# VHH binders against o75319: the designs that were tried, part 213

Target 1, 181 residues: o75319
Amino acid sequence: GNHIPERWKDYLPVGQRMPGTRFIAFKVPLQKSFEKKLAPEECFSPLDLFNKIREQNEELGLIIDLTYTQRYYKPEDLPETVPYLKIFTVGHQVPDDETIFKFKHAVNGFLKENKDNDKLIGVHCTHGLNRTGYLICRYLIDVEGVRPDDAIELFNRCRGHCLERQNYIEDLQNGPIRKNW
Short names: E, the ipSAE of ESMFold2; O, the ipSAE of OpenDDE; V2, 0.75 times the mean of E and O plus 0.25 times the DockQ between their complexes.

## First folded at step 16 (VHH)

Design X13 (framework vhh_4orz_3; at its last look DockQ between E and O 0.90; V2 from the best seeds 0.00; counts 0 for: pae O 2.9 > 2)
Fold by ESMFold2, look of step 16:
Structure X13 (fold): chain B 181 residues (1-181), chain A 120 residues (1-120)
Amino acid sequence: as target 1 above (181 residues)
Amino acid sequence: EVQLVESGGGLVQAGGSLRLFCAASGFTFSSYDMAWLRQAPGKRREWVAQITSGGETDYAGSVKDRFTISRDNAKNTVSLQMNSLKPEDTAIYFCARESWDHGEYYFDYWGQGTQVTVSS
C-alpha cells in the first residue's frame, strides 16, 4: 500500500501568508487512498487545504508542487479554476540553476497575471519546509533583494517550522546571487 | 546501470490505438513501482498512469477509461495500451521508475521517451 511520508504527521498542514509577499507554504496534501493509515484528525486532503486557506480569509491563485512524484494527489483533485504547476525538484541537495529559474519564471508569470488581485501562490514539497523554504527564500533574495537572514526568518515564522538542512541555509546565506533569466 | 527504454511510438489517426513498451534493466524490476508520463511541445511534463510492484494501477483523469497500464515481471517490461486516441494525446511519452527514497516517493530514473503523434 501507500506509505505516509516520513515525519509528515509532525508538520503543521498549512502555514500563514508571508507578509509583504504572495506566498503561503504547506505540506503535501494526501488523497483519500492514504487515509486508511491516518487517524481522522491527521488527515490533510486537497479539500482540507482549500478549506484551511479559506479559513484564513485567503484565496489560492496558483499551486506549485515541488515533489518528485505524482503519488500523493492528482491535479484533478484541485478546483479547475486554480492553476497547478509541477516543478520536479530533487531533494536533499541545493536545487540546480534550471530549477531555480523555473520557479522564478512561474512566480513572475503569476504576479503579472494577478496584478489586480491578492491571490496567493501556494508552494509545497513533501513537508513544505526545506525545498519549499529554499526556493521561496531564493526568490525573495534574488528577485526582491531581501537579505538572506530576513528571508529565512520570515519563512520560518510563517511556516511554523524552521528550515533544517544546513546546505540550504548556507547556500542562501553565503552562496552566489542567481541569475533571474 | 539502471536503464529504461521506451518503444512503440508512432503516428496514428484520431480514434486509433497504440501500445507503448518500456524495457527495464539493471535492477530488480519486480520490486519497483513504474509510471508513464508525457510532455507535449512547449508544455510541462505530466503524469499519465502508474502501476505498483503489486500490480495496482491509477490513471490521470484525462486518460482514464482509454489507457491501460500493465507490467510483465518475467520480461521486465511495463506497457501502456492507448485506445480512442485524441490529438491532445500527442506527446513524448516517458517511462519512469518510482522508489521510496528517504521516506518519500521519488521518480529516480527516466527513459529518453518515445514520440506519439495523433492526427486528425
Scores: ipSAE 0.630, ipTM 0.829, lowest interface PAE 1.5, mean pLDDT 92
Fold by OpenDDE, look of step 16:
Structure X13 (fold): chain B 181 residues (1-181), chain A 120 residues (1-120)
Amino acid sequence: as target 1 above (181 residues)
Amino acid sequence: EVQLVESGGGLVQAGGSLRLFCAASGFTFSSYDMAWLRQAPGKRREWVAQITSGGETDYAGSVKDRFTISRDNAKNTVSLQMNSLKPEDTAIYFCARESWDHGEYYFDYWGQGTQVTVSS
């Protein structure tokens, strides 16, 4: 059967929009088959995601899924009007240059095509924290020229949880800039 | 050494059928969920179908009722029967093993893929 990811219940389902950006981070929504293993108040489905985003008076324009599986939900569980991009991203290790580039390219493409609106880029991994935080921060640092500590602080504050993995933090703070093309 | 080898791809006309195979070795095949994914030119890799170790199946909406995933634990193979093929099904198809580790599911091994081309 389907297992609830470890510590998944410990994280806020949805963060806040990162001021000055189009980013919002959230933990992975779980499809209906997982609900039997959750208390009602613990449930967080794709539908719940969109409801919570709406409660913030925001609208998702893109979802970037960084999980390394497709078990948690299906793209079909999302509205057809919201593009879904899968970037299989291995956990616990710093994403490689290709993954970073794919993420940047996706974000830049979205921004180019969505200049006429204020829709958000929703990014998630399993917990919506480490992989998600790293790639968002990497983008802010490499593309937007944000100071690493400022990017990290901004993400942590908006997500409601702090990046946990030291290798991600160190790479953001001291690692080289990655290519943007 | 874990190894996954896809076969069965090729050129087929729209409306036609293909059957893909994945030969697995180097692990207890019957203990793992297996999946097929595909990647079309210029598109992201997408999940197509999955079969649990217990034989339960699941499909992407785009292929439901046209594709059938199955497994033969005696032969350590997973198959994908593709019927009513469409040009949109053109892609490299990958076989993948799903595992549980570090508190989440993930695909830990992939094959090299097999090319499927559907002409209009």
Scores: ipSAE 0.027, ipTM 0.435, lowest interface PAE 2.9, mean pLDDT 93
ESMFold2 (binder alone), look of step 16: mean pLDDT 86; pTM 0.861

Design X14 (framework vhh_4orz_3; at its last fold request DockQ between E and O 0.92; V2 from the best seeds 0.80)
Fold by ESMFold2, look of step 16:
Structure X14 (fold): chain B 181 residues (1-181), chain A 120 residues (1-120)
Amino acid sequence: as target 1 above (181 residues)
Amino acid sequence: EVQLVESGGGLVQAGGSLRLFCAASGFTFSSYDMAWLRQAPGKRREWVAQITSGGETDYAKSVKDRFTISRDNAKNTVSLQMNSLKPEDTAIYFCAREGWDSGEYYFDYWGQGTQVTVSS
């Protein structure tokens, strides 16, 4: 049946809101069919995600799912009031310009439509760390003008785990500014 | 070399039916989960249906009870029977193979897609 993603249990389910931004990162929630292989305290369902966000006195206004599958949960498992966006993002490689553009476009669209509230953009890949951290930091650097090291430090602190893939870190620190919109 | 080739698309009136096929080659078909996804012009790809190697099926809410995914391991094919078609079903439909890459599920191979156009 369904396999639990490797090392998924080792990551904090949900990070903290990144101050000065509208971002919060988390690992992929797992639908009920995965729970047979999890102890009760290990479970992190779509419902658990929303409960944890409410515990932080926050509200999600968009979820951006970066996984390259639909196996883990379905948009239908989310409250119908929360928009869901899938951006299929190849793992292990620095995301290509098309993926970066789609992410920036989605974030910019959300911010324009939600300028009168304080709802958050939830972003996840499988572990909510490498692809998630890269794209959030790429946005902060390219669009908000944040210094690379400051973006990375902010993400790591708020996620509760450090970016692991060196090629992502090197591209954020030393790679070109992407002016794609 | 892994290949996935879709067929069966075309133009159909709302309320009509189509059956899509995906011919698979270059791998042990019976060992892999298979899926159908679709993409309307200017829209993101969205998941439609999946069938596991063991034959269990799952569907997106928008197509549940109208679409049926099936597989024939002897012919290395996966099919999508689409009934009660709506204009919103207009899209390019892709067959995908789902593997277990680096400890996570991953659509690792895709077909070129077949166009389905549902007229009102």
Scores: ipSAE 0.649, ipTM 0.844, lowest interface PAE 1.4, mean pLDDT 92
Fold by OpenDDE, fold request of step 17:
Structure X14 (fold): chain B 181 residues (1-181), chain A 120 residues (1-120)
Amino acid sequence: as target 1 above (181 residues)
Amino acid sequence: EVQLVESGGGLVQAGGSLRLFCAASGFTFSSYDMAWLRQAPGKRREWVAQITSGGETDYAKSVKDRFTISRDNAKNTVSLQMNSLKPEDTAIYFCAREGWDSGEYYFDYWGQGTQVTVSS
């Protein structure tokens, strides 16, 4: 059977909206087949995700899935009204320029099409922390001109957990700006 | 060395059928879950189907009831039978191995892909 990702239980299911942005980060929701390996209070399904978002008086307009599998849940587990985008992103390594570009393109496309609402871009990897945090921060730095330390601090505060990977942090703080087109 | 080699792609008319094959080598095939993914022109790569080492299958909604994934452990092959093909199924189809790495699931190896073109 399916295995629960390591340390998955250690992270808050859903962060908070990042002020001044349309981003919200969360850990990967798990489909029903995983529930048998979890205590009821540990379960976090796609349905639970949306319930928690609603509890924050927010609405998701897009989900960007950065996991490198399709095991955890299926797009059809989501409401039809919320588009789902998969960007296969390898863990532990700084995302390559193509991955960064794909992410930026997805975000920019969403923002152009959703100027008339305040729906959020939900971003997750497995834990919704390192890959997720890097790409969100990379966007804020490269596209929005945010100071790297400010972007990182904002993400950490809103996610409720700090970026852990030093290579990600170093690249954000001292790495070059990535291509935006 | 792990290798995945796809075959069986080609041009087919809408409503037609194709069968894709993936030949695996360099690892204990029967111990791994396998998957098919596809990438249409100008679109992102998307998951199509998977089959576990135990033979359990799952499908994307867009291909369910039309596509069938299967495996032959004796021949180290995974197949994708595609029926009732639509123009929207046009894509490069990739075979992938799914592994467990650093405490999470990964498609850790991919084939080079095979082109499937469905004409209207």
Scores: ipSAE 0.869, ipTM 0.931, lowest interface PAE 0.5, mean pLDDT 96
ESMFold2 (binder alone), look of step 16: mean pLDDT 84; pTM 0.842
OpenDDE, look of step 16: ipSAE 0.842; ipTM 0.918
ESMFold2, fold request of step 17: ipSAE 0.140, 0.649, 0.615; ipTM 0.555, 0.852, 0.831
ESMFold2 (binder alone), fold request of step 17: mean pLDDT 85, 85, 85; pTM 0.852, 0.848, 0.850
OpenDDE, fold request of step 17: ipSAE 0.849, 0.858; ipTM 0.922, 0.925

Design X15 (framework vhh_4orz_3; at its last look DockQ between E and O 0.88; V2 from the best seeds 0.67)
Fold by OpenDDE, look of step 16:
Structure X15 (fold): chain B 181 residues (1-181), chain A 120 residues (1-120)
Amino acid sequence: as target 1 above (181 residues)
Amino acid sequence: EVQLVESGGGLVQAGGSLRLFCAASGFTFSSYDMAWLRQAPGKRREWVAYITSGGETDYAGSVKDRFTISRDNAKNTVSLQMNSLKPEDTAIYFCARESWDSGEYYFDYWGQGTQVTVSS
């Protein structure tokens, strides 16, 4: 059977909207087949994701999935009204320029098409922390001109957990700006 | 060296059938989960089907009941039988090995892909 990702239970299912942005980060929801390995209170399904977002009086307009598999849930588990975007992103490594560009392009496209609403961009990897935090922060730094430490602090505070990977933090703080086009 | 080589792609009319093959080498094939993915023009790569080392299968909703994934451990091959093909199935189809490492699932090796074109 399917394995529960290590330490997955240790992270909050859903963060808070990042003030001044359209971003919200969460850990990967798990489809029903994983529930037999979880206590009821530990379960976090695609349905649970949307319920939790609703509890925050928010609405998802896009989901960006950064995991490097599709075992955890199916796009079909999501409402048809919410676009799903997969960007296969390798764990533990700083995303390459192509991955960064794909992420930026997706975000910018969403913002252009959703100027008339306040729907959120939901971003997740496995834990919704390191890959997720890096790409969100990279966007804020490179596109929005946010100071690196401010971006990191904002993400950490809203996610409820801090970025853990030093290579990600170092690249955000001291790495070069990546292309936006 | 791990290697995955796809074959069986081609041009087919809507409603037709194709069978894709993936030949695996360089690892203990029977110990790994395998998957098919596809990438249509102008679209992102999407998951199609997987088969576990134990023979359990799952499918994307868009291909369920039309596609069948299978494996032959004696020949180190994974296959994708595609029936009732639609123009929307036009894509490059990739074979991938799925692994569990560092507490996560991930596709660690990919083939070069085989082109499937379905004409209306």
Scores: ipSAE 0.488, ipTM 0.779, lowest interface PAE 0.9, mean pLDDT 94
Fold by ESMFold2, look of step 16:
Structure X15 (fold): chain B 181 residues (1-181), chain A 120 residues (1-120)
Amino acid sequence: as target 1 above (181 residues)
Amino acid sequence: EVQLVESGGGLVQAGGSLRLFCAASGFTFSSYDMAWLRQAPGKRREWVAYITSGGETDYAGSVKDRFTISRDNAKNTVSLQMNSLKPEDTAIYFCARESWDSGEYYFDYWGQGTQVTVSS
């Protein structure tokens, strides 16, 4: 049987749109094969994700999946109209320059192609918190010139949970500006 | 030391077949889930198939019904039978071990890959 990620149940499924940005963060949705180990109220499927986004009067235009697996759901579980991008992001460590570059490139490409709409970039890792928060904040700091503490505060508030890993927080606050491309 | 070594790649005509092998060592092979992934030049690495320690399998939609993943726990090998090959199957194919040790599914070890080239 499929395992539910540890502490996955403890996190809000979907955050709120980060004001002034095109980002929304969420925890990994779980395909139907995981639901045998979940109470009905605990389920958060790919379909549930889209329903919750719609309830916020928002629309996803891209999903960036940062998990280091494909076990949780398949791109085929998503509407064909929503592009899906997997960026295998190592856990527990500050993402490397290649990963940061791929993320920035994806975001910039999306913003260019979607300048005439208000669709959102959905970003998730397993819990939608540490890797997700790091890369979103890294983008805001390096590309948009946001102050590190302001980026972190905005992410925490809109996700509904605070970034937890100190190595990520320290790198965002004190680390070097990364290349945009 | 965990080691995964892929083999069986090569040049194949469209419509042909290849069988890839992954030799595993340095761990209790029968206790771990295994996967095949692939990466075409300039593209992201993508998942192809997995097989659990219990023998359950799943496939990416693009390869379903053409590829078959299997494992031989006595020989510590994972295989990928690839039939009806298409030019878009051209990629470096990687064997990966998947663990739960960190409380989530995670590809914790990878091979160096084997090249598959499908010509038109």
Scores: ipSAE 0.719, ipTM 0.870, lowest interface PAE 1.1, mean pLDDT 93
ESMFold2 (binder alone), look of step 16: mean pLDDT 84; pTM 0.842

Design X16 (framework vhh_4orz_3; at its last look DockQ between E and O 0.01; V2 from the best seeds 0.00; counts 0 for: pae O 13.2 > 2, placed apart)
Fold by ESMFold2, look of step 16:
Structure X16 (fold): chain B 181 residues (1-181), chain A 120 residues (1-120)
Amino acid sequence: as target 1 above (181 residues)
Amino acid sequence: EVQLVESGGGLVQAGGSLRLFCAASGFTFSSYDMAWLRQAPGKRREWVAMITSGGETDYAKSVKDRFTISRDNAKNTVSLQMNSLKPEDTAIYFCARESWDHGEYYFDYWGQGTQVTVSS
């Protein structure tokens, strides 16, 4: 069978809502077929995701899946009322401009369609950290005008884990600001 | 080098059937999981079906019970039998190889795609 992603057990399943934003980050939920290799307390399914969001008194209005696979769960495992968007994002490399544009476009579209509610955008890659943190911070820097170090600190604090990959951190701090889509 | 080449696309009337093929070369085909994805005009690429190296299959809800993925390890091919086709199935269909690399799953190689057009 299915392999549990490396180091996946070491990460908190779901972060906290990032104040002043509509973002919440989490690691990839795993469908039941993965649970054979997990202790009960290690399980984090699509249902568990929504239960944990509800426990925070929040509601998801969009899930952006940044993984380069569909192996971990199917969109059908999510409530039909929650839109799902796949943005195939290569790992280990700073996302290209097309990927950044797709992410910004999706976030801006969500904010327009959801201006009359307080629903959150859930963002995940495999661990909910490096690709997820990069794209959320890139959005905050480029669209909201947040200083790079402030965006990174906010993400790290709310995710409960620090961004790990130096090439992502360096690009956020010292790379070009991408003001246009 | 890894190559995936799709074939079998074409124009078919609603209610009809079509069989797609993906010829694989440049790797030990029997050791890898394979998938079909599709991209309709103006839409993002979406997953359709997968088959593991051991023959286990899974399907998107929209195609379940109409499509059948299969593999022939002797011919290094993966196939997608598409029955009861609907205009909504119109898309470019891509074959993809899925690997386990550096501790996670991802589609590391893609074919160029084959066009399927369903008319009525």
Scores: ipSAE 0.617, ipTM 0.842, lowest interface PAE 1.5, mean pLDDT 92
Fold by OpenDDE, look of step 16:
Structure X16 (fold): chain B 181 residues (1-181), chain A 120 residues (1-120)
Amino acid sequence: as target 1 above (181 residues)
Amino acid sequence: EVQLVESGGGLVQAGGSLRLFCAASGFTFSSYDMAWLRQAPGKRREWVAMITSGGETDYAKSVKDRFTISRDNAKNTVSLQMNSLKPEDTAIYFCARESWDHGEYYFDYWGQGTQVTVSS
């Protein structure tokens, strides 16, 4: 059904580009059918996403959708010029190694193919916070060698909200580096 | 067998300089991107600098403008010139080879490391 996710309205729709990276996080955009349950100022559609990105003088080159459902919007709602990748990611628990690998693979592939531009990797889960923040930080830590606290602080600052799940934070700070090869 | 051997570490006062070296063998050195990593006690490995096979360089924000990475393909060596050293630069420094596998960049080999200690 078209139920608005819990607390979805409480989060900023789109964060800021993370300096030194090509990541931008946002909450899940909702297709038109959800608008009847929202005030006009609360609406955040796929179209609104792109408008907000443009307002930041940025351009999306890839969207990674981490939600565990497909009911929020359709890939067809996105411009054909922007690849869409679905990585079904269970909420509230640390993503497994396979999920982490898929994310890293997608990011690295994108970076390899997009060396000649500055397009962004847009990442979202439901709120664009916990799952999104974990995987972005995991990438920065494991692949880019960023200190965990720096990665977390950077993400929190740019998203406008802080990671909430202690298990995610703890894993980022103290967990092992993940290698999937 | 791939081997990376770091040298040049030591004790230095804050504001001082050190130059680290890495001798590589067992692979076609000129075909690989190389990097320096470091690990302080009780902390995770962090990326310091990288140099591509083509000679392009990049640096961690914390060391930018202070450190310089370079390579000599004829000698199979990578170097890290460290200037204006700070106590927070204290760590074991590792030379690492970058590789690509299954759509992911990673460090597949590194040396034993060389200790760098910066006193206040």
Scores: ipSAE 0.000, ipTM 0.191, lowest interface PAE 13.2, mean pLDDT 93
ESMFold2 (binder alone), look of step 16: mean pLDDT 86; pTM 0.858

Design X17 (framework vhh_4orz_3; at its last fold request DockQ between E and O 0.94; V2 from the best seeds 0.85)
Fold by OpenDDE, fold request of step 17:
Structure X17 (fold): chain B 181 residues (1-181), chain A 120 residues (1-120)
Amino acid sequence: as target 1 above (181 residues)
Amino acid sequence: EVQLVESGGGLVQAGGSLRLFCAASGFTFSSYDMNWLRQAPGKRREWVALITSGGETDYAKSVKDRFTISRDNAKNTVSLQMNSLKPEDTAIYFCARESWDHGEYYFDYWGQGTQVTVSS
């Protein structure tokens, strides 16, 4: 059967909206087949995701999935009203320029199309922390002109967990700006 | 060296059938979950089907009941039988090995893909 990702249980299911942005980060929701390996209070399904978002008086307008598998849940497990975007992103290594561009393009497209609402961009990898945090921060730094340390601090505070990967942090703090086109 | 080589693609009319093959080498095939994914023109790569090392299968909603994934461990092959094909199924089809590493699932090896074109 399917294995629960390591340390998955250790992370908060859903973070908070990042003030001044449309971003919210969360860990990967798991489809029903995983529930038999979890205590009831540990379960976090696609349905649970939306419930938790609603509890925050927010609404998702887009989900960006950065995991490098399709094992955890299916796009059809989501409401049809919420677009799903897969960006296969390898873990542990700094995303390449193409991945960064894809993410920026998706975010910019969403913002352009959703100027009339306040719906959120939900971003997740496995834990909703390292890959997720990097790409969100990369966007804030490269596109919004936010200072790297400010972006990292904001993400960490809102996610409820800190970026863990030093290579990600180092690239955000000292790496070059990536192309926005 | 891990290798995945797809074959069986081609041009077919809507309603027709194709059978894709992926020949695996360079690893213990029977120990790995195998997947098919596809990438249509101008679209992102999407998952199509999974077959576990234990023989369990799963499908994307868009292909369920039309496609069948199977494996032959003796021949180190995974297959995708595609029936009732639609123009929307036009894509490059990729075979991918799925692994467990660093505490998570990921596709670690891909084939080069095989073109499937369904005409209306």
Scores: ipSAE 0.899, ipTM 0.944, lowest interface PAE 0.5, mean pLDDT 96
Fold by ESMFold2, look of step 16:
Structure X17 (fold): chain B 181 residues (1-181), chain A 120 residues (1-120)
Amino acid sequence: as target 1 above (181 residues)
Amino acid sequence: EVQLVESGGGLVQAGGSLRLFCAASGFTFSSYDMNWLRQAPGKRREWVALITSGGETDYAKSVKDRFTISRDNAKNTVSLQMNSLKPEDTAIYFCARESWDHGEYYFDYWGQGTQVTVSS
């Protein structure tokens, strides 16, 4: 059977909209087939994701899935009106420059197409913390000019959990400047 | 050395069929879940189908009921039967091994891919 990702139960399902940005972060939703190993209150399905976003009076306009698999849910489990984008992002190491550029391109494309609304970009990896936090913060630092510590603090507060992987944190704080284009 | 080698690609008319193969070596094939993914020109790589070590299957909506994934553990081969092909199925097709060793699902090895071209 399907395995529940390690420590997945320990994280809040969905964060809060990050003020001054179009981002909201969450952990990976799990399709029905994973629920055999979950108590009802532990479940977090694609439907649950959208219900929680609506409870915040927000609307998703794009979901960026950073997981390096398609096992957890399928794009068709999402409303047809919400674009879905997969960016295969290697774990355990700082994402390479190509992955960072793909993320920046996707965000900039969204902002261009959605300048006349307030819809959010939902971003997730498996836990919605390390890869997700890194790429959101990298965007804010490189494209929006946010100070590294301010980007990290904003992400941690709005996600409800702190970035955990030290090599990501160190790269955000002290790493090389990245080209945006 | 883990190795995945795809074959069986080619040019086919819309409505036709092809069968892809992925030969696996360098690991205990019967213990791993296997996937097919594809990348169309100018597009990002997308998932197509899964077959678990136990033989359970799943498919992307765009190919469901047209494609069938199967495996032969005696030959260390995963196959993708592709029927009712459409021009939109034109892509390089990759097989990928899926690991759980990191406490999450993860495509840890990929083949080089085989080209499928569907003409109108």
Scores: ipSAE 0.736, ipTM 0.877, lowest interface PAE 1.0, mean pLDDT 93
ESMFold2 (binder alone), look of step 16: mean pLDDT 88; pTM 0.886
OpenDDE, look of step 16: ipSAE 0.888; ipTM 0.937
ESMFold2, fold request of step 17: ipSAE 0.727, 0.732, 0.695; ipTM 0.878, 0.876, 0.862
ESMFold2 (binder alone), fold request of step 17: mean pLDDT 88, 88, 88; pTM 0.883, 0.881, 0.881
OpenDDE, fold request of step 17: ipSAE 0.898, 0.899; ipTM 0.943, 0.943

